# VH-VL binders against p53630: the designs that were tried, part 20

Target 1, 237 residues: p53630
Amino acid sequence: MNSKSQQQEQQPIVFVTGTDTDVGKTFVSTLLVHKWKAAYWKPVQTGIESDQGDSETLKNFKIAASTWQPPIFTPTYALQKPLSPLQAMEYEPNVDIRLLDFVVPEEWSAENPLVVEGAGGVCVPITRKLEITTDLIKHLIETSGHPVYVVVVARSGLGTLNHTLLTWNHLCDNGLRSHLFGVILNGEPNEGNVQALKKFGVNIMAQVAQCTTAHDQDMELHELPSVESLMTQQDVE

## First folded at step 19 (VH-VL)

Design t6
Fold by OpenDDE, look of step 19:
Structure t6 (fold): chain C 237 residues (1-237), chain A 120 residues (1-120), chain B 111 residues (1-111)
Amino acid sequence: as target 1 above (237 residues)
Amino acid sequence: EVQLVQSGAEVKKPGESLKISCKGSGYSFTSYWIGWVRQMPGKGLEWMGIIYPGDDETRYSPSFQGQVTISADKSISTAYLQWSSLKASDTAMYYCARLGKWDDWLFDYWGQGTLVTVSS
Amino acid sequence: QSVLTQPPSVSGAPGQRVTISCTGSSSNIGASWDVFWYQQLPGTAPKLLIYGNSNRPSGVPDRFSGSKSGTSASLAITGLQSEDEADYYCQSYDSYLSGSVFGGGTKLTVL
């Protein structure tokens, strides 16, 4: 029995990017995966020599309110060094990442949305040709055959305005305005920054933070917008 | 067709151990949660806990944490509920139920129940 | 100790409309969590009746309907039939319990 599957003709791909590394992309992706009952794919994973990877982190992150077991697809590339993909490849001369290598996993049944987590920020180089995360997003738009949308994860606190606006404007200037769902601010609530960003035309989807209690985490999950509502908003704009 | 078939009625004495079973069929056993629900005689339904046979993740109600053990054997598509030492107050009907895939905490299919009677 | 509150009993004559209420708190039945309904016929296991507040599984007659507003949910049965005599349970999620919570159950008698 599925109350959600009856409403969507074509499931979207939602690319989760950030303003920088360590802004909470994996955490936000986890929340979205559970909220939307989505599958998860991180195309490029770096730093496997020192950590378990974001896929494993997502898998192990438990939300009491959710009984969803997310399908997790294997990264197309997994690199040893905890660096940008380009830098990490310097230590692996036999690895040559190309945009054409990124194909939506065949295991994805398209019954559910697909959350795609990017590495770092939008300008992070992914290939030896200096193609960046933005180019990967464009590639998915052109090749996947599915609606593709973007969520930007940013810090909520001091200093986030500049990075968020630069990221937002970069995406807009690259023709992705109509694909932007919005920004999720991660950290202590900051209404001042929310209002400031809105004045610049940035859509704030939600404010989230890592919670210390299961109750608070559950409530935070509930407050996230549905993928349907976000898609509807895009059609109006 | 999705089916959950539970083991037969049990008559036990206080202090005895017990393990009852719930076998799933007609679906991918490792892809769905299985829960246990207690119904004392003439009383309502009480959630006890759930298990995901795919990785054996288990969640318990606080009222039943440490009182029972939920487990699963995915090789035979069977979930278990067990007591190390039964009490007279454990006398009840016990249901296993599958959680739906798309709706959190929805029990979409139920076993027929196992009656456990504990008396001296 | 988390409880969804249901009337212990309701009754109606054949053909009538009856309503069973389920009232919770902001942590279980509220804007946040869906309510499910189960029918338990005498001597049988519970059966799913309503999911997602108002959806019916296949095989459930359209005489059964669910609704939710705020921290209250309701099951309505129209055209009451003798076969509807059963216990009805509402169920939801409790964020403080971090798990499932059932109502106390309502015995429906068809007069």
Scores: ipSAE 0.885, ipTM 0.939, lowest interface PAE 0.6, mean pLDDT 94
Fold by OpenDDE, fold request of step 21:
Structure t6 (fold): chain C 237 residues (1-237), chain A 120 residues (1-120), chain B 111 residues (1-111)
Amino acid sequence: as target 1 above (237 residues)
Amino acid sequence: EVQLVQSGAEVKKPGESLKISCKGSGYSFTSYWIGWVRQMPGKGLEWMGIIYPGDDETRYSPSFQGQVTISADKSISTAYLQWSSLKASDTAMYYCARLGKWDDWLFDYWGQGTLVTVSS
Amino acid sequence: QSVLTQPPSVSGAPGQRVTISCTGSSSNIGASWDVFWYQQLPGTAPKLLIYGNSNRPSGVPDRFSGSKSGTSASLAITGLQSEDEADYYCQSYDSYLSGSVFGGGTKLTVL
């Protein structure tokens, strides 16, 4: 026997989005995948002409404290250009991304949580119909049959207040308030920004940063909240 | 039923090379880590290292890094521990153990052990 | 020497309760890392006894219980039986070692 039996019967899907590109979504997703013993799926990958892809990055990221081997599922779409999905499709006329194409991978047995990493921020267009990441989240809520939650990754430093609040309010205004686990701030610790965001009603889930030592990275991983605790908090609110 | 079956006892001389084996059965061999643990006569358990047969990722204890080599042959569900040059101080019982899937660094199943005796 | 400290020996009479302590530091059995316990009967391989600080795998009697508080873990055996005579090892993760660490082991004698 193992700790598997202690997990909730209906495993959640946790969508990791960000306030922008390059805010550390892949890094945060990696931490969450290892913390929660989760599977990983990035539905849309762009820039494969010049980048190994976020799935490979996650796969190769090692945390000493973790012996978890993440199940990683293939992106539904992989586009050549390092652009938004909409823009990248301009270079691939035969590709037409549709929300209906995004089905939870069959390989996911729902034995463990599924971390889904989005491309860019919440307003990034992903279809030729100008549907955005928020629409993808809603699609998963409607079609997956699983509880779906959202984690927002933001920078910790200067400028993050505006970007985080805009993103947070956007998600709330789109009916996703009850699905929000919180914000993970990535970068040097900034207690001022943390307190400011909390005053606006933003749930700060954690502060993280890429560490230079294995020890620090291990400690950071362990300090992340469990998915069970987050789900319990949502039930109370 | 999960089983780890190790190779038989070894009697060696200092300077000789040795490779002992641990065969897993009753589970997906490439989906679980395999570790090696040393127990010197009358002493406690010492973690040596682990290998993930799925991609051959290895992790060693600092005390055993460079002293031994851990490998695996997934085609026959077998993990190995080997020495290039044995020392008398390598005399010990060596256990193979599987790491659990859901608990980090948990050794949930153990082999029966391989006794290695190194003497002149 | 081991990073996790156990008493070298404990003893008890049949039917009694015995406790084996396992003490570490913040880097191994602090609030962050789980402690596991193994039983090694004389002349046999270790066997998993407790996982996740307090969980028993299938086949382990409820006489065995584990607990953890801070940097200290404990294995309790109630209703001590003659077959419980064995060596017991605690194990956890050490973030400075970046790997597994075992206690020094405790020899339990049933009087």
Scores: ipSAE 0.911, ipTM 0.952, lowest interface PAE 0.5, mean pLDDT 95
Fold by OpenDDE, look of step 20:
Structure t6 (fold): chain C 237 residues (1-237), chain A 120 residues (1-120), chain B 111 residues (1-111)
Amino acid sequence: as target 1 above (237 residues)
Amino acid sequence: EVQLVQSGAEVKKPGESLKISCKGSGYSFTSYWIGWVRQMPGKGLEWMGIIYPGDDETRYSPSFQGQVTISADKSISTAYLQWSSLKASDTAMYYCARLGKWDDWLFDYWGQGTLVTVSS
Amino acid sequence: QSVLTQPPSVSGAPGQRVTISCTGSSSNIGASWDVFWYQQLPGTAPKLLIYGNSNRPSGVPDRFSGSKSGTSASLAITGLQSEDEADYYCQSYDSYLSGSVFGGGTKLTVL
């Protein structure tokens, strides 16, 4: 018996998006996967010609405090070029990404949460019809049969205010306000930015950074909110 | 039913090598960590290390790093603890235990223990 | 070295309530780490008693309860019975050790 399996009737799908590429989505996803004992799925992977992919990165990232072995599901699409999905498809004319192709992996037992990592930011086009990451999120909300929530990863430092607010407002304007868990800021702590974002009504979930010691990494993991607490918070709002 | 069955008691001399075993049954052996815990006579429990049989990842307590070797044979659902050269101070009860899936570092099932006696 | 501190012994009469404390250091055994409890009957292997600070596995009587506040955890046994005479160990995670840490153990005697 385990404590987590007893508490949640229906496990959520949590979509991790970002304000941009290279903001640390994979890193944050890794932390969340371990914190929540979650499975991991990146529906679209690009750049497989030059890197091992985010799934492999997540798999190889060890956290001493965690003994969790995350189930990792194969991307629905894996493209060669390290570009946006739309651009990467220009080099693969036989690949036509459609939203309908994104089905929650059957291997997911739903006994634990599913962390879904998006490609780039919310406005990144993923289909030839110029559908964007936001459309993928909506698709999962409509088709998965599970509660779907969104985490936004943003940089903590200079310039993040504009990008974070644009991303946040975009999601809100697209009817996803009730699905937003919050923002995780990745980088050196910046209380000024945290306070500024909060004034705009942005939920700040945590501040994280890549740590140099196992101790610090463990502590950072522990400071993340539980998925249960986040879900409860949504019910109050 | 989940069970961990350990090998029988061992009587050895200093300098001898030893390998004791822990066989898991009633669950997916490759999906759970197995740990080893030492209990010296009349003393408390001491964590030694853990292994994930799925990929043979091992983690050791600093106190036991280099002192013992933990391994597994997934084909027969068995974990091992071994010494290259025993010392009298290695005299103890050794338990294998499974880590729970959902709670980090929780030992949810235990073997019956293997008594190792090292004397001249 | 980070150690979970337990009293070496506690005693009680049948039917009484006894409590076993487990205290960690704030630096190594953070207030946020779960504490687990194990019962070891004489001549037997340890058995999981409490997990997730307050949960009981199947087969563990409701007389056993766990709580945690900060860096301190407690095991409570109500309606003490003769069969409860055993050694009890708390266990948690040490972030500096990067591994499991056990308390020193508490011998419970039923008078």
Scores: ipSAE 0.874, ipTM 0.933, lowest interface PAE 0.6, mean pLDDT 94
Fold by OpenDDE, fold request of step 21:
Structure t6 (fold): chain C 237 residues (1-237), chain A 120 residues (1-120), chain B 111 residues (1-111)
Amino acid sequence: as target 1 above (237 residues)
Amino acid sequence: EVQLVQSGAEVKKPGESLKISCKGSGYSFTSYWIGWVRQMPGKGLEWMGIIYPGDDETRYSPSFQGQVTISADKSISTAYLQWSSLKASDTAMYYCARLGKWDDWLFDYWGQGTLVTVSS
Amino acid sequence: QSVLTQPPSVSGAPGQRVTISCTGSSSNIGASWDVFWYQQLPGTAPKLLIYGNSNRPSGVPDRFSGSKSGTSASLAITGLQSEDEADYYCQSYDSYLSGSVFGGGTKLTVL
């Protein structure tokens, strides 16, 4: 007995990136993982000297409406300093991150979607060769054998227009337009920014925020689009 | 084949403690939620709570929170429902049921039920 | 009273079509969450009949069908047979309860 979301022949990989650090990528990834009954993988984790890591955060986040227990795969790299991967490697001279090292976890059965959370924004350097998150996305597109899509997480409030548009345009300019599911705005609802972004051709998937009640959180989860609907939209475009 | 086998019928007095069991087989016990559902005589089904044996996460219905304890022993693929002090009003059929993997809160397989009779 | 509302009883003759309704509220149940159906034969444990509003698990005859629209779900039984006489329960999720909720159950009598 599989849910509709699990009935697709080839499950997608959905890369969750952001306009910046601390925009809520982990939170949004958590919601998507539960909404889509997806597995989770953060290829590069930094800051393990000071925090539990995003994988643990996701694991511990409970949604009452969800009984899903997400498969969580170990980061390919875990670095000590809470910095960009490139900067963090300066403190670990024996670590040399290469794009070729990022292989979809073998533990992923491809029975369900895989949510991949990136570090920081699209231009964050992740290798000593100055390859960036965008290059990692392209790498997964080329090597995974699965449909790969991108979700951009952005703040909902003041200043998000510029950052969101820069990020969106960057991805488009790098040939990823057909891979973009859309933007999820995280924070207090801001219809003005939503409408503004839409005028620029940005697809707004949802507005989300951390809720204070279980009910509100459940409803927020419910309002997220299904993977099927998003994939269908991509096929039409 | 997925099976849930519950412990036998119980006849108890008010004030007594009770622990009934539900043993799962034919699937990975630690990978699925187990729930308990009460059915009073001639009445409908009432969700009581669920437990995930993989990490012992429990969720209770507000009506049953603090009234019962749900636990699991994954080493023997068994879930438990227990009372510290039974009441006459606890007389009912109690079902354990597995939650499906892909549908939230779906009870896809059920035990045969355990009849609990509490009378003075 | 059950949060999910079902008729207490329905009846039909063999070969007929019967429908059992299950209605919830838009604010917490029915509209946003899937409805499941269970059959409970006399003296037996409930059995899953319909999941995901309209899907039948293996072994359930195609005479049974489920549907959902808005806050209302429905179980339809065509070609009613004597063995269909049972109690039927709908079930869903209640966001205020933060848990599962069952309908009050419907007794189906085959005349």
Scores: ipSAE 0.912, ipTM 0.952, lowest interface PAE 0.5, mean pLDDT 95

